# Designs tried in a protein design chat: VH-VL binders against Nicotinamide mononucleotide adenylyltransferase (POF1). Part 16

Target 1, 258 residues: Nicotinamide mononucleotide adenylyltransferase (POF1), of Saccharomyces cerevisiae (p25576)
Amino acid sequence: MKKTFEQFRKSNLLFQVLKGPQHLECQKLFVLDSSFNPPHLAHFQLLSQTIKNFKLKDTRSHVLLLLAVNNADKLPKPASFPTRLEMMCLFADYLQEKLPQSVVSVGLTVFSKFIDKDKILHEQFVKGCSADIGYLVGFDTIARIFDEKYYHPLKISDVMESFMSGSQLYCLARGDCHLSAESQLRYASDILEGKFEPVIPREWGARIHVMQNDYPALRNVSSSEIRNKLKNGQVESLKDELPLCIYDYLINNKTIFD
Below, E stands for the ipSAE of ESMFold2; O stands for the ipSAE of OpenDDE; V2 stands for 0.75 times the mean of E and O plus 0.25 times the DockQ between their complexes.

## First folded at step 8 (VH-VL; framework fv_prolgolimab)

Design d9 (at its last look DockQ between E and O 0.42; V2 from the best seeds 0.00; counts 0 for: pae E 7.4 > 2)
Fold by OpenDDE, look of step 9:
Structure d9 (fold): chain C 258 residues (1-258), chain A 121 residues (1-121), chain B 106 residues (1-106)
Amino acid sequence: as target 1 above (258 residues)
Amino acid sequence: QVQLVQSGGGLVQPGGSLRLSCAASGFTFSDYYMYWVRQVPGKGLEWVSAISGSGYSTYYADSVKGRFAISRVNAKNTMYLQMNSLRAEDTAVYYCARGEYPYGWEYFDYWGQGTLVTVSS
Amino acid sequence: QPVLTQPLSVSVALGQTARITCGGNNIGSKSVHWYQQKPGQAPVLVIYDDSDRPSGIPERFSGSNSGNTATLTISRAQAGDEADYYCQVWDSSTWVFGTGTKLTVL
């Protein structure tokens, strides 16, 4: 994966699919944008719960695991990009196995900003086809997307209109967020009620889906938490937090996060 | 084919203990959540306990919490339910069940034959 | 703790269609599963995820779920369909069964 990553970095490409179909194959697209440091079962839960909660089980979908890489000479920490890519590929295989109705791709992009990621996906992955795109994100990402400080002097309502008109946002409420889980769960309805106008158009509330985390074992799972457990030698609990392939990978490569 | 074969159970006095066993075959045991569900004779079904594939995560109904312990030995393809401090209201047919795959935890796709537990003085 | 309410009993004539309901607050937003239990036997999954059938379950069995009601439909009822039926959902921290319905085939 090191060579593959270096090739991408030297290619000046803005986006590249490294595994799976090179372009969108289904009308429904799920984009999982994460650091994947490491990928874990809460990522799968988010996707799975979304599919169940919104009655999409019988709908063929394309899942894109997307990793943002910058051309900066800064070393990503803790795991290297090649390492993350290896884990992503393992995770993609896991997802493909668990989701036979879906096709799974692994992609790289140089864009860190969410809006730029969306644009490049439309240009190079979707390629003008009609798509129902769902972005699977953490609540912090949603909060950031709708934080006016990142858009000033432009209005969020102007900058994000095109994106919000054609996309859905899905996330699971978490207890380790700046907002309470209850507040997170009310976020969309609050938007619908106009509580954030004029900064956030009220109609966008219908496109934001904050779901309760219904799986107890995964409620507090995060990449950081996993790394901490590894560091502290608490590896047994990780069997319920990681796909087996990822678990084995981490156990056999204990220095990945050093 | 998937099979769940139960053993254990029987008659016990209040305050006594029993251990139920559920032997699995026909599938990769460690990949699945396993469950205990009980049914009072002539009544409905009640979830009792759940255990993750690895055995690390366990869950209990409030009615049995602190008294029952679910466990599994994946190398033996066997799940157990240790029942302590048994009460008359624990009298029921106990079923072991397998969780669905691949999602794993919402419903029960295969059931054991059931084991009667009778708590009576 | 959610409560799933089922009718105590449903009767259907041989060859006719039986419908068994499962009521719950906003149950339509959940996945509902159904089990058949014949006397002296273990439950058998007949419908999962609202409307999917396990292998071996006849097409006569179907399910739907919307609003506050899930429904198990048994078309062309046969004598062998006489049994207790239970709906079930996963709810945040527990697995909840319906109260059960006894289906009688006349």
Scores: ipSAE 0.514, ipTM 0.825, lowest interface PAE 1.2, mean pLDDT 93
Fold by ESMFold2, look of step 9:
Structure d9 (fold): chain C 258 residues (1-258), chain A 121 residues (1-121), chain B 106 residues (1-106)
Amino acid sequence: as target 1 above (258 residues)
Amino acid sequence: QVQLVQSGGGLVQPGGSLRLSCAASGFTFSDYYMYWVRQVPGKGLEWVSAISGSGYSTYYADSVKGRFAISRVNAKNTMYLQMNSLRAEDTAVYYCARGEYPYGWEYFDYWGQGTLVTVSS
Amino acid sequence: QPVLTQPLSVSVALGQTARITCGGNNIGSKSVHWYQQKPGQAPVLVIYDDSDRPSGIPERFSGSNSGNTATLTISRAQAGDEADYYCQVWDSSTWVFGTGTKLTVL
């Protein structure tokens, strides 16, 4: 993956698919935007529970694993972008095996801001198809997306209208978030009731889906927690937190997080 | 074809021990949480214990903590329940069960045939 | 410490519709699962996630869940439907089964 990443870095491309179909192939697109440092079963749980809760088990869905990089990124830590891309490709194969109705792509973008990612995906991946994009995100990401300080002096309602018209947000409540799980679960209904107007239009609450995590063992799994366990030699429980292919990769390459 | 075949059970005195087995076939055993659920006279169904696919994480109902130990040997496709310090209230039919992974762990989609444990002096 | 209350028994005439309730405080916010248990047999999952049927369960089995009540509905009741029925949820700490309902097909 080092050569492929270097070619992207030297290009003027804003987005590139590295594995799987180059464009949207299904009516439903799920975008998993993460550092993938490493990919883990909590990433899978968010996707699989969304498919279950919205009755998509018999429907083909396209899943895009999206990694954001700057073309001139220096000292990416803990794992290098080529290493993350290798793990993302392994994770894509895992997803394809576990979700045979799904089509999986792996992509890169230069954009770190969520609205820029959404714009480039509509322009270059969706390409005018009639599709509703579902973003699979953590609650901290939802809070940041709707924090007006990141849009000042522009109003969120003006900047985000196109995004909220064509996209949805899916999230599992977390026990390790500043906001309680109960409050997270009420977030969409609070928006619908107008509690955040005029900053957040109430109709946007219909596009936000915060779910109780059905799988308690994964509620607090994160890339950071996994890296910490690996550093401290606490590897036995990692089989319950990682796909086997990722576990094997990490055990055979422990220095990638040094 | 998913199958869970149980063995063990029988009559024991209070304070005694017994080990139950559950042999699995027809699925990738190590991918699934496995469970013990019992059915006591007059009380209906009661969850007893759970174990993760790797066997690292184990969970117990408060009524059995410290007395029961769940384990699995994935190379044998077999789960066990070691029951120690048995009490009369542990008398029940014990079922092994499989949870549905990856879509959730809230329900039990396949069950073994059940094994009667009777604790009486 | 959720309480899932079911009626002790329900009777239904052959070919008619049976409804078995499962009561719990705000049970509509939880996913409810249903099991059928015939005499001397292990439980069998018949409904999960309120209303979904596992493969092999006939469409005459259906479920609903709102407010404080979940309901298992069996239309066109057959003699083979005579069994005990249990509802079940995962709460925040444990798996909870309902008290059980004996369905008698007359």
Scores: ipSAE 0.029, ipTM 0.570, lowest interface PAE 7.4, mean pLDDT 86
Fold by ESMFold2-Fast, scan of step 8:
Formats: C-alpha cells, sequence, structure tokens
Structure d9 (fold): chain C 258 residues (1-258), chain A 121 residues (1-121), chain B 106 residues (1-106)
C-alpha cells in the first residue's frame, strides 16, 4: 500500500479510487468520510443504522470510504496513510459481506473541505449521473462544515448552497464531544427553528440527520481510546468495538500506532 | 439449516446451582448475539441474559443479576448459562435464542427447544 | 422498567381480522417485534421492526407502530392462528416482552 500511496502523491491526481468500482454504480451514494485511524464498528453502525432508519435495506447503494490526505484541521495521526489504507481495504471487505446490497469503493482525495470533496466527487466519481448523496460524518465534522471562520469573508449560505441542495448529512450522536449528546440530537430541529440564522439557513435542517446510536456498546467508541487500549494491552473490549478483520490486523501489527 | 440444541436442565434444590448449554450449528456463531429467555409454566416470556458475538459484553435482567453468568465458547459454537443461588421463582422453561448483528440483535429470530429447570425441595 | 401492556385475550371469528395491541409510552419511537407461541412449543418470530415479515410468515400477518400503541393484525384468521402472542422491544440495555395475549379463533 506504501507504493500505491506514493504513486498517488506523485501523480498530481486530486482523487483516486484504490479498491472497488471506479465510478458510481447506482443512484444512492453513501460517502463515509473519516480518518480511519482505525476503522471501527461505530463507522459501520453509522452506515447500517442510516440504511435501516431510512428504509434502504432493499435498495442498492454504493458506499465510498473516503480518506483525505493532509487534513490541516486535525492533530497529527500516529498511523501512516498507507497503513490506514490497508485497514480501509479490510473494512471495505467487511462492509461488502455484512451489507450484500451494497457495492463498496475505497478512495483518496487531497481535499479536506467538504465543498471541495463534493466537487471532485461530482467530477470524478459521479460523473454527471443523477445521485442521491448522503455524507456519513461525525458531529465534529458537522460543526466544522458550519463554522463560518473557514469561509470568511464569504457567507456559509452562499458557499454551501449548492452542496446542501444536493446532499444529506447523517451522523450518530456521541458522548465524547464539546456539545452534549442531547444538544447534538436537537441540532437539526434547532436549525429548522432558526436558532442559527443568519449563519445557517433554517431549511437546511431538513437535510441534517443526527440520530441516537441504537447500539449502546458503540455510543462512546473513539479512535483515540481504541489506540490507547491497544498500546496498553487492554484488547478484550476491542472485540466489541472493531470488525474482527481490523482487530486481527491490529493485534498482528501492534506497533503501527507507536 | 439453523439449529440450537439445549441441554442441562433438571431438578435442583433452593440455593443450588445448575448450568445450561446451547449448542449452535448452521450459521456463523460469532456474528450473533445469543440470549436466554425463560417462561414460568402458564405465564409469559421474560428475558434473562444476553451475550455479544465476541463474548465480551454481557447483559442481565435485574432478577438474576449477581446470580447468573452467561458465557460462550465460539470455537465450540456453544453458549452457557451458569445459574447460582437458585430460588423457587427461577422454575421455568429456559430457551436459548439468537439475534444477528447488525440488523437482528434487538429480536430473537430463532429459538432452541427449551429446557425445564425446576427448583424445589 | 418499561411495561408493555397487551390485552389478556382476544377472540376472532374464522375468516375475520384480529388486532392485538401493545401499549407503551412512546413505543412508536422504538422497533416492535412480535412472536407466536403454541402450547408446548418455542416462540416463533412473526413480525420484526414494526412491520417486516420473516420468510415463511403469511402476508395475513402485518404490523404497525405509532405513538403509544403497536398493533399486530391477523387478516383472514385461521384455526391454526390460535396461540399466545407477545410483543417485544429493546429499551436502554433491556429486552422487554409484553404481558402476552391469548388469541382464540372461534
Amino acid sequence: as target 1 above (258 residues)
Amino acid sequence: QVQLVQSGGGLVQPGGSLRLSCAASGFTFSDYYMYWVRQVPGKGLEWVSAISGSGYSTYYADSVKGRFAISRVNAKNTMYLQMNSLRAEDTAVYYCARGEYPYGWEYFDYWGQGTLVTVSS
Amino acid sequence: QPVLTQPLSVSVALGQTARITCGGNNIGSKSVHWYQQKPGQAPVLVIYDDSDRPSGIPERFSGSNSGNTATLTISRAQAGDEADYYCQVWDSSTWVFGTGTKLTVL
């Protein structure tokens, strides 16, 4: 995977699919955007619960696991990009097995901002086909998308209009966040009530879905805690937090987060 | 075909112990939550205990917490319920059942035949 | 903790529609599952996730769930539908069964 990543960096490509279909294969697209450090069952729960809650179990869907290289908004990560790509490929196989109605791709992009990610996906992955696009994100990402400091002096309502008109955001509330889980669950309704105007137009609240995690064991899962448990040899609980293939990979490669 | 075969029931005195077994076949055992559900003769169903596919997470009804211990050995496709400090009100038919992650762990899609546990002097 | 209330018994004439209710506070926000149990037998799942049928369950069985009441509906009732019926939800960290309803087909 080191050589594939190095080739991407040298290629000047803005987006590349590394595994699975190179282009959108069906009308419903889920983009799972994460640092994947490592991939874990809360990522899977977000996808599977969205499919269940929106009555999409019998609908063919395309899932894109998307990794942004050079994310300036995050602290440096201990696992290398090639290592995360290896785990993402294992995770893609897991998703394909557990969700046989879904087709899974793994992709890289140089972009960290969602408007840039959305633009390049329309140009390179969707390619002018009609698509119902859902972005599967953590609440920290939603907070960042709607933080006006990243757009100044432009208004969010101007910059994000096209993105919000063509996309939906799906999120599971979590306890380990600056905003409480209860506040996260009220976020979409607060927007609909105009509490964030004029920064966030109220009509966008209909396109943002923050859900209670239906699986209690995964409500407080974090990549940081997973890495700490692995480093400390506290690996038993990880069997409920990681797909088995990721668990096995990490146990066999315990130094990747050193 | 899916099978859940139970064993280990019987008569035991109050304060005694008993271990139930549930042997699974016909599916990938580690992908499923496993459950114990009991039914007092002539009465309704009561959930007793649950165990995650890995065996790490366990759940107990308040009525049995501290007295019963659920476990599984995935290599043997078998789940157990260790029942200690048994009381007359624990007399029931005990069913093992399964639920698939991610879409079936909230309910019981297949059940074992049941085994009678009688707690009496 | 949560209590799921069902009528003790329901009677239905052969060929008519039976409705069995399951009452619980804000039960419409949860997924409700239904089981059929005949004397001396293990329960059988007949409806899951409010309204979905497992393979092999006749389309005469249907479910709904809104507000404070979930309902199991059995259309064109047959003698073989005579059984005890239980609703069930997951709530917090607990799997909760309803009180059960005996269905008699007259």
Scores: ipSAE 0.525, ipTM 0.794, lowest interface PAE 2.7, mean pLDDT 89
ESMFold2 (binder alone), look of step 9: mean pLDDT 93; pTM 0.945

## First folded at step 11 (VH-VL; framework fv_prolgolimab)

Design e1 (from d26 with heavy chain G104L; at its last look DockQ between E and O 0.68; V2 from the best seeds 0.00; counts 0 for: pae E 2.9 > 2)
Fold by OpenDDE, look of step 11:
Structure e1 (fold): chain C 258 residues (1-258), chain A 122 residues (1-122), chain B 106 residues (1-106)
Amino acid sequence: as target 1 above (258 residues)
Amino acid sequence: QVQLVQSGGGLVQPGGSLRLSCAASGFTFSDYYMYWVRQVPGKGLEWVSAISGSGYSTYYADSVKGRFAISRVNAKNTMYLQMNSLRAEDTAVYYCARGEYSYLWPEYFDYWGQGTLVTVSS
Amino acid sequence: QPVLTQPLSVSVALGQTARITCGGNNIGSKSVHWYQQKPGQAPVLVIYDDSDRPSGIPERFSGSNSGNTATLTISRAQAGDEADYYCQVWDSSTWVFGTGTKLTVL
């Protein structure tokens, strides 16, 4: 993967699919954007619970695992990009097994902003096909997306209009956020009620889906938490937090986060 | 073929203890959440306890918390329910059940044991 | 805790269609599962995820779920279908079963 990553870096490409179909093959696209440091079952939960909650079980979908490699000139911490890519590929295989009606791709992009990610995906992955795109993200990401401080002097409503008009946002409420889980769950309805106008158009509330975390075993799972457990030798619980392939990878490569 | 074979149970006085066993075969035992569900004779079903594939995570209904302990020995393909401080209201047929195939949280039970009667009476 | 309400009993003539309902607040937003239990036997999963059938379950069994009601439909009822039927959901912290319905085949 090191060679593959270096090749991407040297190519000056803005986006590249490294595993799976090179272009969109389904009407429904799920984009899982994460650091994947490491991938874990909460990532799968987000996707799985989305499919269940929104009755999408009979809908064929394309899942894109997307890793942003912006500032690649800086040393990524803790795991290197090649290492993350290896884990992503393993995770992709896992998802493919668990989602027989889906196809899974692994992609890289140099863009960190969602608006740019969305743009490049439309240009190079969707490529003119009609698509229903759902972005699977953490609430912290949603909070950042709708934080006006990142857009000054431009308005969020202007900058993100195209993105929000063509996308859905899905996330699971978490207890380790700056907002309470209850507040997170009310976020979309608050938007619909106009509580964030004029900064956030109220109609965008219908495109944001904050879901209750229905899986108790995964409610506190995060990449950082997993890394901490590994560091502290608390590996027993990791089997409940990781796909087996990722678990095995991490157990055999414990120093990757050093 | 998936099979869940239960053992244990019987008659016990209030305050007594029993241990139920559930032996699994026909599938990779450690890959599945396992459950106990009980049914009072002539009544409905009630979830009792759950245990993750690894055995690390355990869950209990409020009615049995602090009194019951679920465990598993994957090497033996066996799950257990240790029932302590038994009460008359614990009288029921206890079923072991397998959660749906998933490394995530199962929502339903796809296979069931034959059941074991537990009677708590003075 | 959510309550799943089922009719106490449903009767159906041989060869006819039986419908067993499961009521719950916004149950349509959840996945509903159904179990058949014959006297002296363990429950058997007959429908999962609202409408999917496990292997070995006849096509006569079907399920739907919308709004506040899930429904188990048994077409062309047979004598062997006489049993108790339970709906079930997962709800935030517990697995919840319906009150159960006794289906009688006449």
Scores: ipSAE 0.617, ipTM 0.859, lowest interface PAE 1.2, mean pLDDT 93
Fold by ESMFold2, look of step 11:
Structure e1 (fold): chain C 258 residues (1-258), chain A 122 residues (1-122), chain B 106 residues (1-106)
Amino acid sequence: as target 1 above (258 residues)
Amino acid sequence: QVQLVQSGGGLVQPGGSLRLSCAASGFTFSDYYMYWVRQVPGKGLEWVSAISGSGYSTYYADSVKGRFAISRVNAKNTMYLQMNSLRAEDTAVYYCARGEYSYLWPEYFDYWGQGTLVTVSS
Amino acid sequence: QPVLTQPLSVSVALGQTARITCGGNNIGSKSVHWYQQKPGQAPVLVIYDDSDRPSGIPERFSGSNSGNTATLTISRAQAGDEADYYCQVWDSSTWVFGTGTKLTVL
């Protein structure tokens, strides 16, 4: 993956598929946007619980694992982008095994803002298909998407109209020091009730889906928590937080987060 | 194909201990959450305990927490329930059960053992 | 304190349709699973995820779930359907069984 990543960085490309189909093959697209540092079972849970909770079990879908090369790094230091891409390819294989009816792609983008990601995906991945795009993200990402300061002096309602008309956002509620899980679960209904007007149009609340985390073993699983456990030598519990292929990769490469 | 064979039941005095066993065959044992579910005579079903495929994660109903210990030995394809400080209310038929596989959050029990009776009588 | 309430008993004439209900607050937002238990035997899964049938379960077993009620339906009831039936959910924190229904085939 090091050579493939270096070729992308030297290119003028804004987006590239590195594994799986180069273009959308289904009418439903799920984009799993994450740092993948490392990929873990809560990433799979977000996808699987979305499929289950929204009755999409019989819908063939395309899953795109998307990494932005300009993502912020977390502490302890995150793995390099080539290392993350290698783990993302292992995770894609895992998803193919678990969801054999689905199609899985792994992609890179230079864009950090979702409106730019959405535009490039429509141009280069979706290519005119009538796709309902579901973005699978953390709540922190939802909060940033609707934070007016990133769009000032433009109105968020003006710049986000295209994105919101063709996309949906899915996330699992998590503990956070700034916003409680209970508040996260009310976020979409608060928008629908007009609590954030005129900044956020109330109809956008129908496009945002914050779900209760239904699986207690995975409620507190995050890439940061996994990195901390690995650094502290608490590797036995990681067997219940990681796909086996990712677990084996991390055990054999414990210094990648140095 | 899938088979769960239980053993270890019997009669015991209050405060006593028993260990139940559940031997599995016909599937990759370590891939599955395993469960104990009990049925008090004349009453319904009650979940008792769960254990992850690795054996690391264990879960207990409040009524048995601190008294019962679930474990597994994957090399032997066997799950155990150690029951200590037994009370009359623990009298039940105990079933071992396998959780569904296709996703990571098993919500239901697709195969059950034959049941073993535990009687706690003074 | 989640509780799934079922009628204590249901009677059905041979060849007719039996319906067994499972009541719970907003149970329609959960996946409901159903078990059949014949006297002296272990439970057997007959419906999962509200309406899906495991391999080997006859098509005359079906299920539905909406609002506050899930329903197990047994069409063309046979003598061999006489059993106790339990609904069950994963309630985000515990595995919860219904109170059980004794189905009698007349």
Scores: ipSAE 0.462, ipTM 0.766, lowest interface PAE 2.9, mean pLDDT 88
ESMFold2 (binder alone), look of step 11: mean pLDDT 93; pTM 0.944

Design e2 (from d26 with heavy chain G104A; at its last look DockQ between E and O 0.64; V2 from the best seeds 0.00; counts 0 for: pae E 3.7 > 2)
Fold by OpenDDE, look of step 11:
Formats: sequence, C-alpha cells, structure tokens
Structure e2 (fold): chain C 258 residues (1-258), chain A 122 residues (1-122), chain B 106 residues (1-106)
Amino acid sequence: as target 1 above (258 residues)
Amino acid sequence: QVQLVQSGGGLVQPGGSLRLSCAASGFTFSDYYMYWVRQVPGKGLEWVSAISGSGYSTYYADSVKGRFAISRVNAKNTMYLQMNSLRAEDTAVYYCARGEYSYAWPEYFDYWGQGTLVTVSS
Amino acid sequence: QPVLTQPLSVSVALGQTARITCGGNNIGSKSVHWYQQKPGQAPVLVIYDDSDRPSGIPERFSGSNSGNTATLTISRAQAGDEADYYCQVWDSSTWVFGTGTKLTVL
C-alpha cells in the first residue's frame, strides 16, 4: 500500500479508486468519509442502520470508503496513510461480505471539504449518472459543516446549497460529543423548525438524519477511543468494537499508532 | 447444521438458584450474539438476556436485572444463564437463541434451542 | 415501551389466505420479524426484515410493513400452518414481541 499511496501522491490526481469498481455502479451511493484510524463497527452500524431505518434492504447500493489525504507533505498521525488504506481495504472486504446487495470501493481524495469532495465525486466517480448520494458521517463532522465560522465572509446557505440539494447526511448520535445525544437527535428537527435560520435553511433539516445507535456498545465508540484502549492494553472490549479482521490486524500490528 | 441444545432447569423453590446451559454447534459460536427468551406456559414470548460474541457485552430485561447472569465460554461453544433469587413469576420455558450475523446489531433470532422448563414453586 | 398488538385468533379455510396483523405506533419505520410456534415446540423464524424469508420457509409465507401495521400473509393455507404466530421488533433498548395470534386452519 505504501507504493500505491506514493504513486497517488506523485500522480497529481485529485481522486482515485484503489479498490473495487472505479465508477458508480448503482443509483444509490453511500459515501463513508472518515479518517479510518482505525475503521470500526460504528462505521458499519451507521451504514447498516441507515439501510434498515430507511427501508433500503432491497435497493442495490454502492459504498465508497473515502479517505481524504490532507497535508500530504506532513507525516500523518497516528497511523500512516498506507496503514489506513490497508485497514480500509480489509474493512471493504468486511462490508462486502456483510452487505451482499452492495458493491464497495475504496477511494482517495486530496480534498478535505465536503463541497470539494462532492464535486470531484460527481466529476470522476458518478460521471453524469443519476445518483442518490448519502454521506455517512459523525455528528462532529455535521456540526463542523454547518459552523458559520468556517465560511466567513460567505454564507453557509450559499456555499453549501449545491451540496445539500443533492445529498443526504446520515449520522449516529454519540455519547462523547460536545452535544448531548438528545440534542443530536433533535438537530434535524430543530433545523426544520427554523432554529438556526438564517444561517442554516430550515429545508435542509429534511436532508439530515441523526439516528440513535441501536447498538449500545457502539454508542461511545470512536477511533480515538479505540486507540486509547490499545495504548492502555484494554483490548478485551475491542472485539465488540471492531470487525474481526481489523481487530486481528491491530493486535498483530500494535505499533501502528505509535 | 446449526444446533442449539439446552440443559438444566427443573423445579426450584422461591429464592433458589438454577443454571441453564446452551450448547451450540454447526457455526462459529464466537461470531454471534446469543440470547435467552422465555415463555410462560400459555403466554407469549419475553426477551430475557443477550450476550455479545466476545462475551464482553451483556444485556438484561428489567424483570431479571440483578438476579440473572448471562455468560459464555466460547472454547466450549456454550452459553449459560445463572438464575438467582428466583421468583414464581420466573416460571417459564426458557429458550436459547442465536442472533443473526449479517448486521452488527442483531434484531431477530434465527435459530432456537428446544427450550427448558423452569418451575419456581413452594 | 412499545406494545405490539396482534389479534388473539385468526381462522382460515384450507387453501385460503390468512392474514395476521401486528399493530404498533409507527411500526412501519421498524423492521418486523415473525415467528411460528407449534404446540410443544420452539419458535421458528418465518419472516425477517418485514418481508424476507429464511431458507426452508415456503413462498406461501410473506410479510409487509407500513404505517402502523405489519402483516404476515399465509397463502394457500395448509393444516400444518396451524400454530401461534408472533411478531417482533427491536426497540432501541429491548427486543419486543407481539401478543401472539393463534391461527386455526378449518
């Protein structure tokens, strides 16, 4: 994976699929955007629960695991990008096994902002086909996306209009967020009620879906939490937080987060 | 072929204890959530307890919380239910069941044991 | 705590279609599963995720779920279909079963 990653870095490509179909194969696209440091079962739960809650079990979907390569000139911490990619590929295999109605791709992009990610995906992955795109993200990411401080002097409503008009956001509420789980779960309805106007248009509330995590053991799971447990030798619970393939990988490569 | 074979149970006085066992075969036991569901004779089904594949995570219905303990020994492909401080209302047929493997959080039970009768009576 | 309400009993003539309902507030937003239980036997999963059939379950068994009602449909009813049927859902904190329906084949 190191050579593959270096090749991407040197290619000046803005986006590249490293595993799975190179282009969109289904009308429904799920983009799982994360640091994957490491991938964990809450990522799977987000996708699985989205499929269940929105009655998409009979809908063929394409799942894109997307890693943003930021500051490629800096050494990423804690796990290297090649390491993350290796884990992502393992995770992709896991998803493919668990989701037979889906096809799974692993992709890289140089863009950190969602608007740029969305743009490049439309240009190079979707390629003009009709697509229903759902972004699977953590609440912190949603909060950041709709934080006006990142857009000044421009308005969120202007900058994000194209993105929000063509996308759905899916999220699982977490207990370790800056907002309470209850507040997270009300976030979309609050937007619909106009509580964030004029910063966030109320109609966007219908495109944001914050769900309660049905898996209690995963409600407080994060990559940081997993790394901390590994660091502290608290590995007993990790089997409930990680796919087995990722668990085995981490157990056999304990220094990847050093 | 997936099989769940139960043992244990019987007659016990109120305040007594029993331990149920469920031996699994035909699948990778440690990959699956396992469950206990009980049924009062002539009545409906009631979820009792759940345990993760690793055995680390356990869940209990409010009606048995603090009195029952679910556990598993994966090396033996066996799940247990330790029932303490038994009450008359605990009288039921107890079933072990397997959760489906397709999702991180199983919502339904795809295989069931044959059931074990537990009778709590003075 | 959600309550799943089923009719106490349903009767169907041999060869006809039986429908067993499971009512719950906004049950259509959940995945509903169905179990068949014959006297003296353990429950058997017959429908999962609203409408999917496990291997070995006849195509005569089908399921639907919308609004406030899930329905188990048994077409071309056979004598062997006489049993108790339970719907079931996951409700964020617990696994909930319906009250159960006794199906009689006449």
Scores: ipSAE 0.731, ipTM 0.890, lowest interface PAE 0.9, mean pLDDT 93
Fold by ESMFold2, look of step 11:
Structure e2 (fold): chain C 258 residues (1-258), chain A 122 residues (1-122), chain B 106 residues (1-106)
Amino acid sequence: as target 1 above (258 residues)
Amino acid sequence: QVQLVQSGGGLVQPGGSLRLSCAASGFTFSDYYMYWVRQVPGKGLEWVSAISGSGYSTYYADSVKGRFAISRVNAKNTMYLQMNSLRAEDTAVYYCARGEYSYAWPEYFDYWGQGTLVTVSS
Amino acid sequence: QPVLTQPLSVSVALGQTARITCGGNNIGSKSVHWYQQKPGQAPVLVIYDDSDRPSGIPERFSGSNSGNTATLTISRAQAGDEADYYCQVWDSSTWVFGTGTKLTVL
């Protein structure tokens, strides 16, 4: 995967599919945008709970695992992008096994902002297909999406209209976020009630879905917590937090976060 | 062939203790959540306790929390339920069961042991 | 505390279709699992994830789940289908069984 990543990094490409179908094949697209450092069962939980809660079990969906690559990676000693891509491919195989009617793709992008991700996906992945795009994200990502400082000097209401018109945001509430889980669960209704106007138009609340985390053992699973356990040799509980293929990869490659 | 073979059980006085065992075979034991489910004779099923494949995560129904302790020894393919401070309302047939995943979470019980009667009476 | 309500009993004529309901507030947002229990025996899984059948369960067993009601359907009822039936969910905090239904095949 190092060679493939170096080719992308040296190219002028803004987006590339590395595994699975190169273009959208279904009417429903889920984009799981994450650092995948490493991928874990809480990533799968976000997808699976969205499918359950919105009754999409019998709907064939396309799942895109999307990694943004840039120099602004701020994680302490993150796994290299080639290593993360290798794990994403293993995770894609796991998802394909769990969702045999669906299709899974793995992709790279240079963009960190969701408006730019959305534009490039429409241009190069969705193309002429009519699709409703569901972005599967953490609440920290939702907070960044609607934080004015990341768009300054532009206004959110001016630049986000196209994105909000064609997209849904799906999130599981977490206890370790900036806002309490209770506040996260009220976030969409607070927007609909106009509590963040004029910065955030109230009608956008209909496009945001924060769900209660139904699986308490997974509520505190994060890439950071997993990396810490691996660093400290506390690997016994990691089988409960990782797909087996990712667990095996990490056990056989314990130094990738050094 | 997946098998869950239970042992233990019997008659015990209120306030007493008992330890139930569930021996597993025919699958990779450490990959699966395991459960205890009980049934008062002539009544419905009630979940009692769960334990993760690693044994690190344990869960208890409110009615038994603090009195019962679930454990497993993966090298022996065996799960246990230590029952302390037993009460008359703990009288039931106790089943061990294997959990199976609904996507990312073990929601249902695909294989069951034969059941072990626990009677708590003076 | 969640409550999964089932009728106490259901009767069906041999060869006819039986329907056993499991009621719960917004149960349609959960995955519902069903067990058959014959007298003196351990429960047996017959439906999982609302409508999926384990290997060895005949196709005449089917399930559905929407709104506030999940339903186990047994087509072409046979004498051997006479048993107690339980629905079950994970409810975000605990594993919950329904109250149970005695199916009688006439």
Scores: ipSAE 0.410, ipTM 0.758, lowest interface PAE 3.7, mean pLDDT 88
ESMFold2 (binder alone), look of step 11: mean pLDDT 92; pTM 0.937

